# Ledger of designs, part 35: VHH binders against (R)-2-hydroxyglutarate dehydrogenase (hgdH)

Target 1, 331 residues: (R)-2-hydroxyglutarate dehydrogenase (hgdH), of Acidaminococcus fermentans (d2rju7)
Amino acid sequence: MKVLCYGVRDVELPIFEACNKEFGYDIKCVPDYLNTKETAEMAAGFDAVILRGNCFANKQNLDIYKKLGVKYILTRTAGTDHIDKEYAKELGFPMAFVPRYSPNAIAELAVTQAMMLLRHTAYTTSRTAKKNFKVDAFMFSKEVRNCTVGVVGLGRIGRVAAQIFHGMGATVIGEDVFEIKGIEDYCTQVSLDEVLEKSDIITIHAPYIKENGAVVTRDFLKKMKDGAILVNCARGQLVDTEAVIEAVESGKLGGYGCDVLDGEASVFGKDLEGQKLENPLFEKLVDLYPRVLITPHLGSYTDEAVKNMVEVSYQNLKDLAETGDCPNKIK
Below, E stands for the ipSAE of ESMFold2; O stands for the ipSAE of OpenDDE; V2 stands for 0.75 times the mean of E and O plus 0.25 times the DockQ between their complexes.

## First folded at step 12 (VHH; framework vhh_7xy4_2)

Design v5 (from u7 with R101K V102I; at its last look DockQ between E and O 0.63; V2 from the best seeds 0.64)
Fold by ESMFold2, look of step 12:
Structure v5 (fold): chain B 331 residues (1-331), chain A 122 residues (1-122)
Amino acid sequence: as target 1 above (331 residues)
Amino acid sequence: QLQLVESGGGLVQPGGSLRLSCAASGFTFSSYAMAWVRQPHGKGLEYIATISYSGSRTWYSDSVKGRFTISRDNAKNTLYLQMNSLKPEDTAMYYCARTIKIDESGYTYDYKGQGTQVTVSS
């Protein structure tokens, strides 16, 4: 079975190779994303592809895959919006995804950004990097054990974030669209209004559902405590970026951290040093450092997350090839 | 045994109002987000509205926003859809649906009732 794996970075190659020892596929890993006719044509002679979220299995590329004889479409992602699922089904492509990988990877990054904002470490280390060791009043911090942390979205990732903050001594409250059982030891489930009213730190771990729109709106921000911290390591579309900028500029938000941006493909993965960003909202966000922290979609860029995504993708392909089905089939 | 039983459909004039009910049994209704979907004759299912487990949050499709109101009574295990300013385009079979979480990927419907017909015509 010949497998083309897109968007593979050099540091990930040993993981792809090691995981393959149990499967024996003929793999080719390329750094390119599926985003042009030329990158789709790379699949000539391959039976299966493994995509990332910045790979676009649109109608054009799916037509090319069909013509080339590609049989299976795998994605090493929890999200599947980059695949035209209805057209792929119409063409007869079995598809599978990775619904769960290391929730700790995402949760840890969110906690890290929150703590950097709470303890002012970006501000302070930027100054000491220039040999300025003066201590000023802005460096004075509340200890997290004296904070209430609100978790919006209590799925696997949100619960890990809640557990970490609880382990640090914070009071943890959370909100979800569903009643979540079994969290009482580390989190009290409350309404969204109560999260907004009481939280010194809010971290977003909800899915993006287009029909529901953004979670962080002007009304959401208005209801937050003055000077509170907000972190979004989930989906960029969950946040009204212009509203967040206004809230940071006015001091309503004491800090904002994110690993995602709505429209992030225009900047993430690129070296744009010395250049003006095309999106003026992103330009403003960068200018608000160190009150705004941006990591460029690093949430799953860890040893455990990559291993999980690759192992599950290889197993999904095996299941599809042997039986025509798998537990992680895209329906 | 899980059941969702819709009622309250019927024939109504354009501009009129109608209230749909959905009686739920066989599961802990108050733990689940619930939705209304509809199927116009000869067409696919169309999303209408969603309500969180407690009723504290609601969402609507653009086609019904401002005209329809989803609500629930957890003590009675009942979901409601108040439909005002009805248009001929609202003619469809209306279904009550139980929503389940697919982790960080979103939600899906794992059970849908038999439906109740709403017809809006002069």
Scores: ipSAE 0.569, ipTM 0.856, lowest interface PAE 1.9, mean pLDDT 93
Fold by OpenDDE, look of step 12:
Structure v5 (fold): chain B 331 residues (1-331), chain A 122 residues (1-122)
Amino acid sequence: as target 1 above (331 residues)
Amino acid sequence: QLQLVESGGGLVQPGGSLRLSCAASGFTFSSYAMAWVRQPHGKGLEYIATISYSGSRTWYSDSVKGRFTISRDNAKNTLYLQMNSLKPEDTAMYYCARTIKIDESGYTYDYKGQGTQVTVSS
């Protein structure tokens, strides 16, 4: 079976190849994203495609795939918004996704951003990189062991984040729609209001439900402690970006770390150095450095996460090909 | 045996109000998020509201937001749905459902009651 893998970076290629030893596919990995007609046409002669985030299997591209004789569409992501699933089904494409990969990858990044903001390392290192070694009042920091950390969403990622913060000595509280068992040793489950009231650091690890809208609203922010740190490495849509900007500007938020943006496809993956961003909110976020830290969706950009995504994708394909079904079939 | 028993449905005029109840038994009610869903005649199941296990958070579909209120009494093992400003389009069989998963793909339920009929008509 011939498999075209989109958006594969050079550092990821060895992982794709290594994982393929078990499956024996004829794989072609390309750095290109599925975002144009031309990139869709790259699938000529291939039986399957493996997509990533910001690959758009829209109607146009799906038609191309159909015409070319592509049989299987896989995405190595938990999210599937980038696929017109209904139309793909109409065209008869079996599809599969990767519901879970390394929770540590995202959790650790969230913790990192929180700690950078807490200890002002972004600020400090940016200065020393310019050979300014003066110590100022802004650099004065609170230790995390003296902080209460609130975790919103206590799924796999949230629990890992909670564990990490707990290991660092913080008091950890968390909120989830479900009662989470077995976490009592490292996290106390409380209401969202209590999380907001007590937390010096809040990290978001909840799913985005379109009908529910943003979790971080003006009301959310209002209820937070003055000077508290907010981190979002989950979904950009979970945050009212404008409200967060205002909160940072006013000092309500001491800092904001994010790995995701609502509308991130317009900027992430692009070198826009020296350019004004089209989205004025993004421009403002960037301008708020070092109080605002943005990583360009790097949560899953780790050796372990990539390995997991690739392995599961290959397995999905195998299962679909052999049985017509797989545990991670997109329904 | 797990049971969810809905009650409180009936015939009401447009603009009227109803309060539905769901009596839960056979499981630790306070540990589970609960939802109300409805099914109009000849149509599929529609999500309308969810409440967290503790009752501290609630979510609503756009179709009922501002009109319906989901609540719970964990001490009584009962889920409620206060329905105000009812419309003809709210006519449906209403079910309480135990929620076991919430993600970007939607809500997952593993059990629902037998339902109670709500009819909104002039």
Scores: ipSAE 0.728, ipTM 0.898, lowest interface PAE 0.5, mean pLDDT 95
ESMFold2 (binder alone), look of step 12: mean pLDDT 85; pTM 0.865

Design v6 (from q8 with R98K R101E V102Y; at its last look DockQ between E and O 0.91; V2 from the best seeds 0.00; counts 0 for: pae E 2.3 > 2)
Fold by OpenDDE, look of step 12:
Structure v6 (fold): chain B 331 residues (1-331), chain A 122 residues (1-122)
Amino acid sequence: as target 1 above (331 residues)
Amino acid sequence: QLQLVESGGGLVQPGGSLRLSCAASGFTFSSYAMAWVRQPHGKGLEYIATISYSGSRTFYSDSVKGRFTISRDNAKNTLYLQMNSLKPEDTAMYYCAKTIEYDESGWTYDYKGQGTQVTVSS
């Protein structure tokens, strides 16, 4: 089976190849994203495509795939919004996704951002990089063992984040819509209001559900401790960006770390150095450095996460090809 | 045996109010988020509200925000839905549902009651 893999970076290629030893596909990995007619046409002669975020299997591209004789559409992402699933089904494409990958990848990044903000390492290192080695009052920090860390969302990622913070000596409290069992040793489950009231650091690891809307609202922020740190490595839509900006500007938030933005496709993956961002909210976020730290959706950009995504994708394809179904079939 | 028994439905005029109840048994009610869903005649199942296991958080569909209030009494193993400012479009069979998972695709349920009919008509 011939498989075209989109959006593969050079550092990821060895992982794709290594994982393929078990499957024996004829794989072609390209750095290009599925975002144009031309990139869709790259699938000529291929039986399957493996997509990633910012690959858009829209009607146009799906028609191209159909015309070219592509049989399977896979995405190595948990999210599937980039696929017109209904139309793909109409065209008869079996589809599969990767619901879970390394929770550590995202959790560790969230912790990193939190710690950078807590210890002002972004601020200090940016200064020393310019050969300013003076110590100032802004650099004075709390130790994390003297902090209460609130984890919103106690799924796989949230639990790992909680464990990490606990391991560092912090008091960890968490909120979830479900009662989570087996976490008592490292996390006390409490109400969201209690999380907001008590937390020096809050990290969000909840899924975004459109019907639920944003979790971080003006009301959310109002209830937080003055000077508290907020981290969002989950979904950009989970936060009211404007409210967060205001909170940082006013000092309500001591810092904000994020790996995601609402509308991030307009900026992430692009070199826009020296340019004014089209989205004024993004411009403001950038301007708030070092109180605001933005990583360009790097949560899954780790060796383990990539390996997991690739392996699961290959397995999905195998299952679909052999049985017509797989556990991660897009319904 | 897991049971969810809805009650409180009926005929009401537009602008009126109803309070639905759902009696839960056969599982640890206080550990689970609970939801109300509804199904208009001839239409599919529609999500309307969810409440966290402790009752500390509530979620609503846009169609009912500001009008409906979901609540629970864990001591009584009962879920409630206060429906105010009812509209004809709210006419449906209303179900209590046990939620077991939530993700970007939405809420998932493993059990739903028999339902109670709500009819809003002049």
Scores: ipSAE 0.644, ipTM 0.868, lowest interface PAE 0.6, mean pLDDT 95
Fold by ESMFold2, look of step 12:
Order: C-alpha cells, then sequence, then structure tokens
Structure v6 (fold): chain B 331 residues (1-331), chain A 122 residues (1-122)
C-alpha cells in the first residue's frame, strides 16, 4: 500500500513515521498541498492519499486521481468541505476523515488566548521586548478565579475548556442546544442569555452550520458584559467580524482572541509582512493588536493532535482496504 | 414507544395564520432540540426551524424567517410552530422531528411524526 501524505511539515515527520510502525505502509510525506494539477500528479504510483484542509479534492484533481489509479482518499481533518464529496462518490472513491482528535489541543489554545487577554501578556511582553519595563494601568488584571467563564458549545472540546477553566478556579457556565449530562462537577449548564449576562470571558466551541448562521452577532455582543473577553477557536463564520471590530474599538469587548477567520485562506499560511492585507476587515483586526490576538489556525498543531489524526487516518485506510468500510467513512 | 403527534393544520388563505402543535411522548422531551420540517407534494423534506432543549435558542430557514416562530412547553411535552403571513409555497405536510445531534453537515433527526397538512390557497 503506497500512501502520499500532503501538507506534512518537517516537525510532523517523526510522528508519521512512528505511527506507521504498526501499519507498515510505504509512505511519502510532502510539504505540498493538493491545490493544482501538478500537485495532484504527485500521486502517480500511489494507492492512497492523506489530505489536509488546504488540499482541494475538486473535480479536476479527482479526475487526475482516478486516471492515476489512486483508490482511497483520506483526510486528516474533521472538516470535509475541501472534498467534492458527491463527485468523489460518483467516481467510486471510498473516503474517510478524522471526526475527533485531541480536544485538549483546541481547548488549551482557547484558554491560552483568554489568559493572555486577561493578564495582558501580549501587550506587556511586546513592550519588554523593546526594553520598556514600566508597569502601567492597562496591565492591572482580574484573577481568573474571580471570573465567570462562559462556554458556548459543550461538545468534547467545550467540555475540556470548561474543565481547564474550572481547574484554574473560575466559575464556569456553559450553553448547548442539548442537555449535557455528567458535567456538574465543573460546569453549570445555563441559557445563552445567562452566559452573555454573567461571563467575564466567553469561549466559542460550537459547530458552524450555515442554517444556524453566526452565533456572535451584534445582539450577542450588546448583551455581553462591558469589557468582557471573547475567544473563537472554532470556526470563523461563527463571528460577525465587523461587529467584533466595532465592539473592540468602543471598549465593549476588552479583548478578542481567535484562531480562525471567515475567509482566512487569503492570509493564513502566508508571510505578508509589510504588505496591506486584501481583506480590509483583517487589516483592522491586525491593527487592533494587542486587544485582538490572532493565531493562524494552529489549534490542532500539537504533538497529540497530529498523532491522533495520523493514527486514525492510517487505521481508516486499513479498515477500508480490508473490509470496504470503516467507522469514519465519509458517507 | 417514541411518539410525535402533530396537529393544527388546515386550509388557510394567503396572508393567514396557523398554529401547529406536536405532542411528544416516549422520550425525555426536555433534553432534546426539536425541529419542524415540511414536505411539499412530490418533493423532498425541507428544513423549517429548530429550537434548543430549553427553548433558549431558535433557528430558522431563510424561507420562513420573520413569519414563523418555533416554541416549546417542556412542562406539557409540546412543540409549537406559529405560522404567520402564510404563502401558497408554504403548502406542505408539516412534521415534528426529534433531533439527536448537529454538526457542520446540519441537524440529524432520528424520528418524525405522521405530519399535519397545511394548505394555503385562495
Amino acid sequence: as target 1 above (331 residues)
Amino acid sequence: QLQLVESGGGLVQPGGSLRLSCAASGFTFSSYAMAWVRQPHGKGLEYIATISYSGSRTFYSDSVKGRFTISRDNAKNTLYLQMNSLKPEDTAMYYCAKTIEYDESGWTYDYKGQGTQVTVSS
């Protein structure tokens, strides 16, 4: 079984190799993404591919894969929108994804951004990097144990975020569209309005569903406590970016942290230092540093998350090849 | 046995109103998000609205936003749909549906009732 793995960074190579010891695939890892005819043609001689979210399995690339004899399409991602699923099914490609991996990876980043905003560490360290050691009033902070933290979305990741904040001593409340059992030791489940009214910090861990629209709207922000912190490490479309910019500018939000942006492909993964950003909302967000913190979709860029994504992808391939099915098959 | 019983359908003129009800039994109604879906004659199911377990969040398709209101009474195990400003294109069989999850691909339903017919005609 020959497997071409796209979008593999040097630091990830040892994980791909170590995970393969129990599978024995003939793997080739490339830094390239599947995004052109030329990168699709790299799969010549391979039986399977493992994609990332910046890999586009569109009709053109799927046609090339069919001609080359690629048999299996795996993606080491929870999202599958980068694959033309209907066309891939028409061509007869079995496909599988990684619906769950380390929830800690995303939750920890959200907690980190919240704590950086609460304790003003980006502001402070950027000044000390320039040898300014004066303490000013902006650095004065509320301890997290005196905060209420609101978690919107109490799936696997949201529950881990709730557990971490609880472990830090915060009062934790959360909201979900379903009643979530077994969380009482670390989180009180409440309405969204109560999250908005009571929380000093709100972290978003809900899925984005187009029919549901954004969760962070102008009305959402209006109902938040003055000076509260908002963090979104889930999906960029959950947030009305213009509304958040206005809220930070007015002081309604004390800080905003994100690992995702609606339309992020135009900036994430690129070195645009010294250039004006094409998207004017992104330009404004960058200009609001350090009240706005942006990490470039690195929530799953951890040792455990990569290990999970690779192991599950290898297992998915094994299951598909041996039985024609797997628990994580894209249906 | 899980049961969803819709009622309140009927014939109404364009611009009129109807209130649909759905009586639920056989599961813990107050733990689940609930939805209305509809099926126009000879067509597939169309999503209309969803309400969270407590009623604190509501979601609507674009075709009904501003005209329809979903609500629930957890003490009575009943789901409602208030339909105002009805149009001929609202004509369909309306179903109450129990949701079991949602993710980026949408809402997943594991049971729908037998439906109640809504006909909007002049």
Scores: ipSAE 0.446, ipTM 0.815, lowest interface PAE 2.3, mean pLDDT 93
ESMFold2 (binder alone), look of step 12: mean pLDDT 86; pTM 0.867

Design v7 (from u7 with R98K T108R; at its last look DockQ between E and O 0.83; V2 from the best seeds 0.71)
Fold by ESMFold2, look of step 12:
Structure v7 (fold): chain B 331 residues (1-331), chain A 122 residues (1-122)
Amino acid sequence: as target 1 above (331 residues)
Amino acid sequence: QLQLVESGGGLVQPGGSLRLSCAASGFTFSSYAMAWVRQPHGKGLEYIATISYSGSRTWYSDSVKGRFTISRDNAKNTLYLQMNSLKPEDTAMYYCAKTIRVDESGYRYDYKGQGTQVTVSS
């Protein structure tokens, strides 16, 4: 079975190779993404492909895959919107995805950004990198054990974030659209209004549901405590970027951290140093550093998350090839 | 056994009102977000409204916002849809739906009832 794996970074290669010991595929890993005719043609001679979210399995590329004899389309992602699922089904491609991977990866990044903002470490280390060791009043910090941390979204990732903040000594409250059982030892489930009213730090771990709209709106921000910290490592569409910029500029937010942006494809993965960003909101957001921290979609870029995504993708392929079905089939 | 039983549909004049009810059994109703969806004849499912487990948060499609109100009574395991200012375009089969969390991707409908027909004739 010959498998072409797109968007593989050099540091990930050992994980792809180690996971393959149990499967024995003939794998080729490339740094390229499926985003052009040329990158689709790279699948010549391959039976299966493993995609990432920056890979676009549109009609053109699916036609190329069909002509080349590609039989299986796997994606090592929880999202599947980068695949034209209806057309792929018309062409007869079985497809599978990775619905879940290490929740710790995302939760830890969110906690890290929150703590960097709370303790002013980006501000301070930026100054010491220039040999300025003076201590100023902006560096004075509230200890997290004296904070209330609000978790919006109490799925797997939100619960891990809640557990970490609880272990650090914070008072943890959370909100979800479902009643969440089994969290009572580390999190009190409350209303969204109570999260907004009481939290010194809010971290977003909710999915984006189109009919629900963004969760962080101007009204959300208005209800937050003055000077509170907000972190979004979930989905960029959950946040009204313009509203967040206004809130940081006015001092309503003491800090904002994110690993995602609505429209992030225009900037993430690119070296744009010295250039004006096309999206003026992103330009403003970058200018607010160090009160705004942006990581470029690194949440799943960890040893455990990559291992999970690769193992599940290899297993999905095995299941599809041997039985014609798998638990993670894209329907 | 899980059941969702819709009622309260019928024939109504444009501008009129109806109240739909959905009796739930076989699961802990008060722990789940619930939704109403509809299917106009010959068309796909259309999202109408969602309500959180406690009823504290609600969401509506643009087509019904301001006219419809979703609510719930957790003591009676019942979901409601108050439909005001009805239009011919609201004619559809209306379904009560139980939602569940789908990992990081969002929510999906775990179960829908058999539906109740709403007809708004001009």
Scores: ipSAE 0.694, ipTM 0.904, lowest interface PAE 1.3, mean pLDDT 93
Fold by OpenDDE, look of step 12:
Structure v7 (fold): chain B 331 residues (1-331), chain A 122 residues (1-122)
Amino acid sequence: as target 1 above (331 residues)
Amino acid sequence: QLQLVESGGGLVQPGGSLRLSCAASGFTFSSYAMAWVRQPHGKGLEYIATISYSGSRTWYSDSVKGRFTISRDNAKNTLYLQMNSLKPEDTAMYYCAKTIRVDESGYRYDYKGQGTQVTVSS
């Protein structure tokens, strides 16, 4: 079976190849994303495609795949919003996704951003990189063991984040729409209002549900402690970006760390140095450095996460091909 | 055995109100987010309201926002839907649904009751 893998970076190639030893696919890995007709046409002669985030299997590209004789559509992501699933089904494409990979990859990044903001390391290191070694009042910091950390979303990623913060000595509280068992030793589950009221740091690890809208709203921000830190390494749509900007500007938020943006495809993966961003909200976010820290969706950009995504994807494909079904089939 | 039993449906005039109830059994009701879904005749199922396990958070579809209120009594293992300002377009079979989480991909229901019919007509 011939498999086209999109959005593969050079450092990831060895992982794709190593994992493939067990499957024996004829794989082609390309750095290109599925975001144009031309990139869709790359699938000529291939039986399956493996997509990633910001690959768009829209109607146009799906039609191309159908014409080319592609049989299977896989995404190595938990999210599937980038796929027109209904239309893909209509065209008869079996599809599969990766519901989970390394929770540590994302959790650790969230913690990192939180700590950078808490200890002002982005601010200080940016200055020392310019050979300014003066200590100022802005650099004065709280220790995390003297903080209450709120975790919104206590799934696999949220729980890991909670564990990490707990290990660092913080008081950890969390909110989830379900009652989460077995976390009592490192996290106390409370209401969202309580999280907002008590937390010095809040990290978001909730799923995005279109019908539910953003979690971080103006009301959300209003209820937070003055000077509190907010981190979002989940989904950009979970945050009212404009509200967050205002909160940072006013000092309501002491800092904001994010690995995702609503509309991130327009900027992530691009070198736009020296250019004005088309999205004025993104421009403002960038301008708020070092109070706002943006990573370009690196949560899963780790050796372990990539390995997991690739392995599960290969297995999904195998199962679909052999049985017509798989545990991670997109239904 | 997991059971969800809806009640409270009926015929009501436009602008009227109904309160639906759902009696839950066979699982730890208080641990799960619950939802109301509805299915108009000849149409697909749609989520209209969701409530967290503790009742502290609620979500509504745009179609019912401001008019419907989802609530729960965990001590009674009962889910409620207060429906005010009912419209003809609210006519549907209403189902109580137990939800599950799929981590980053969202939520879905894995079980729904037999449903109760709501008809809004002059």
Scores: ipSAE 0.637, ipTM 0.862, lowest interface PAE 0.7, mean pLDDT 94
ESMFold2 (binder alone), look of step 12: mean pLDDT 85; pTM 0.868

## First folded at step 13 (VHH; framework vhh_7xy4_2)

Design w1 (from r4 with T50R R98K; at its last look DockQ between E and O 0.87; V2 from the best seeds 0.56)
Fold by ESMFold2, look of step 13:
Structure w1 (fold): chain B 331 residues (1-331), chain A 121 residues (1-121)
Amino acid sequence: as target 1 above (331 residues)
Amino acid sequence: QLQLVESGGGLVQPGGSLRLSCAASGFTFSSYAMAWVRQPHGKGLEYIARISYSGSRTWYSDSVKGRFTISRDNAKNTLYLQMNSLKPEDTAMYYCAKTIRTDEGYTYDYKGQGTQVTVSS
């Protein structure tokens, strides 16, 4: 079975190779994304492809795949909006995705951003990078064991974030739309108002549900403790970006960290050094560094998350090829 | 055996009010977020409102915000929808729905038989 894997970075290659020991595929990994006729034509001679979120399996590229004899379309992503699923079904492509991978990857990044803001390490190291070693009052920090950490969203990722902060000695409270059982040894489930009232650090791990709208609104921010830290590594649409900018500028938020932005495609993945950003809100967020920390959708860019994505993709292909079905089949 | 039984529908003049109830059984009602959805004649399902497991958070579609109130009584295993300032456009079959987690969010795994609301003069 010959498999073309798109969007593979050199650092990921050993993981692709190690995971393949159990499967024995003839794997070719390319750094290119599926985004042109030319990159679709790279699949000549291959039986299957493994896509990334920046790969576009649109009608044109699916037609090319059909003509080339590609049989299986896998994506090592939880999202599938980059695939024209209806057209792929029309052409007869079995498809599968990776619904879950390391929750620790996302949770750890959120904890990291929170701790950088709490301990002022971005501020401090940006100054020492310019040879300024003076200690000032802004560097004075509360230890996390003296903080209350609020977790909004107690799904798989939020529970891991809660466990990590608990392990650091913080008091951890959390909120979810469901009653969550089995968290009592590391998290007290409370109302959203209590999270807002009590938390020195709030980390967002809720899904974005269109009819629910944003979670972090001006009212949400107003109810937070003065000087509290907010982190969003979940979905950009959960946060009213303008409201957050205003809150950081006024000092209502002591810091804001994020791995996602609403409209992030306009900036993430690009080198825009020296340029004005088209979105003026993103320009303002960047200007607020180091009180605002932005990572460019890095949450799943870890050894374990990549291992999970690759292992599941290889297993999905095996299942589809052997039986015509798999647990992670796209509709 | 899981059941959701809606009641309280009927014929109402524009500007009037109705209160819908949904009796739940066969699952731990107080652990789940619940929703009301409606289906106008000849149209698809339309989200109306959602409420968290404890009742502490509520959400509304733009078409009903300010006019409808979702609530729950966990001791009685009952979900409610208070509908005020009713308009002809609110005419539909109304369903209560049990919310469940999916890998990427929430969806509905069970919908009751519905109760008809008709707003006409």
Scores: ipSAE 0.602, ipTM 0.871, lowest interface PAE 1.7, mean pLDDT 93
Fold by OpenDDE, look of step 13:
Structure w1 (fold): chain B 331 residues (1-331), chain A 121 residues (1-121)
Amino acid sequence: as target 1 above (331 residues)
Amino acid sequence: QLQLVESGGGLVQPGGSLRLSCAASGFTFSSYAMAWVRQPHGKGLEYIARISYSGSRTWYSDSVKGRFTISRDNAKNTLYLQMNSLKPEDTAMYYCAKTIRTDEGYTYDYKGQGTQVTVSS
């Protein structure tokens, strides 16, 4: 089976190849994203495609795949919004996704963001890199063991984040829409209001549900402790970006760390150094450094996460090819 | 055996109020977020309200926000929907739904038989 893998970075290629030893596919990995007719046409002669985020399997590209004889469409992502699933089904494409990859990858990044903001390491290291070794008042920090950390969303990622903070000595409280069992040793489940009231650091690990809207609203922020740190490595849509900006500007938030932005496709993956960002909210976020830290969606950019994504994708393909179904079939 | 039994539906005039109830059994009710969904005749299912396991958080669709209130009594294994200022467009079959977590968010693994709400002059 010939498999075309889109958006493969050089550092990821060895992982794709190593994982393929168990499957024996004829794989071609390309750095290109599925975002044009031309990139869709790259699938000529291939039986399957493995997509990633920012690959758009829209009607046009799906038609091209159909014409070219592509049989399977896979995405190595939990999200599937980049695929016109209904039309793909209409065209008869079996599809599969990767519901889970290394919760540690995202949780550790969230913790890193929080700690950078707490200890002002971004600020400090940027100065020392310029050979400014003066200690100033801004560098004064709390220790995390003296902090209460609030985790919003106690799924797989949230639980790992909670465990890490607990291991560092923090008091960890969490909120979830479900009652979570077995976490009593490292996290106390409380109401959202209590999380907001008591937390020095809040990290978001909730799913985005369109019907529910943003979790971090003006009201959310108002209820937080003055000077508290907020971290979002989940979804950009979970946060009212404008409200967060205002909160940081006013000092309500001591810091904001994020790995995701609502509308991030316009900036992430691009070198825009020296340019003004088209989105004024993003420009403001960038200008609020070092109180605002942005990583360009690196949560899953780890060896383990990539391995998991690739292995699961290969297995999905195998299952679909052999049985017509798989546990991770897009329905 | 999991059961969700809705009640409280009926015919009301525009501007009127109804209170729906859902009796839950066969699972640990207090551990699950719950939702109300509705289906107008000839239309698809519409999410209208959700409540966390403890009742501390609620969500509403724009179509019912400010008019409907979802609540629960975990001791009684009962979900409620207070519907005020009812409109003809609220006419639908209303279902109680047991929410479950998915990798992409939330879905429903079970819903009741429904109770009919009709708003008409």
Scores: ipSAE 0.320, ipTM 0.738, lowest interface PAE 1.6, mean pLDDT 94
ESMFold2 (binder alone), look of step 13: mean pLDDT 88; pTM 0.893

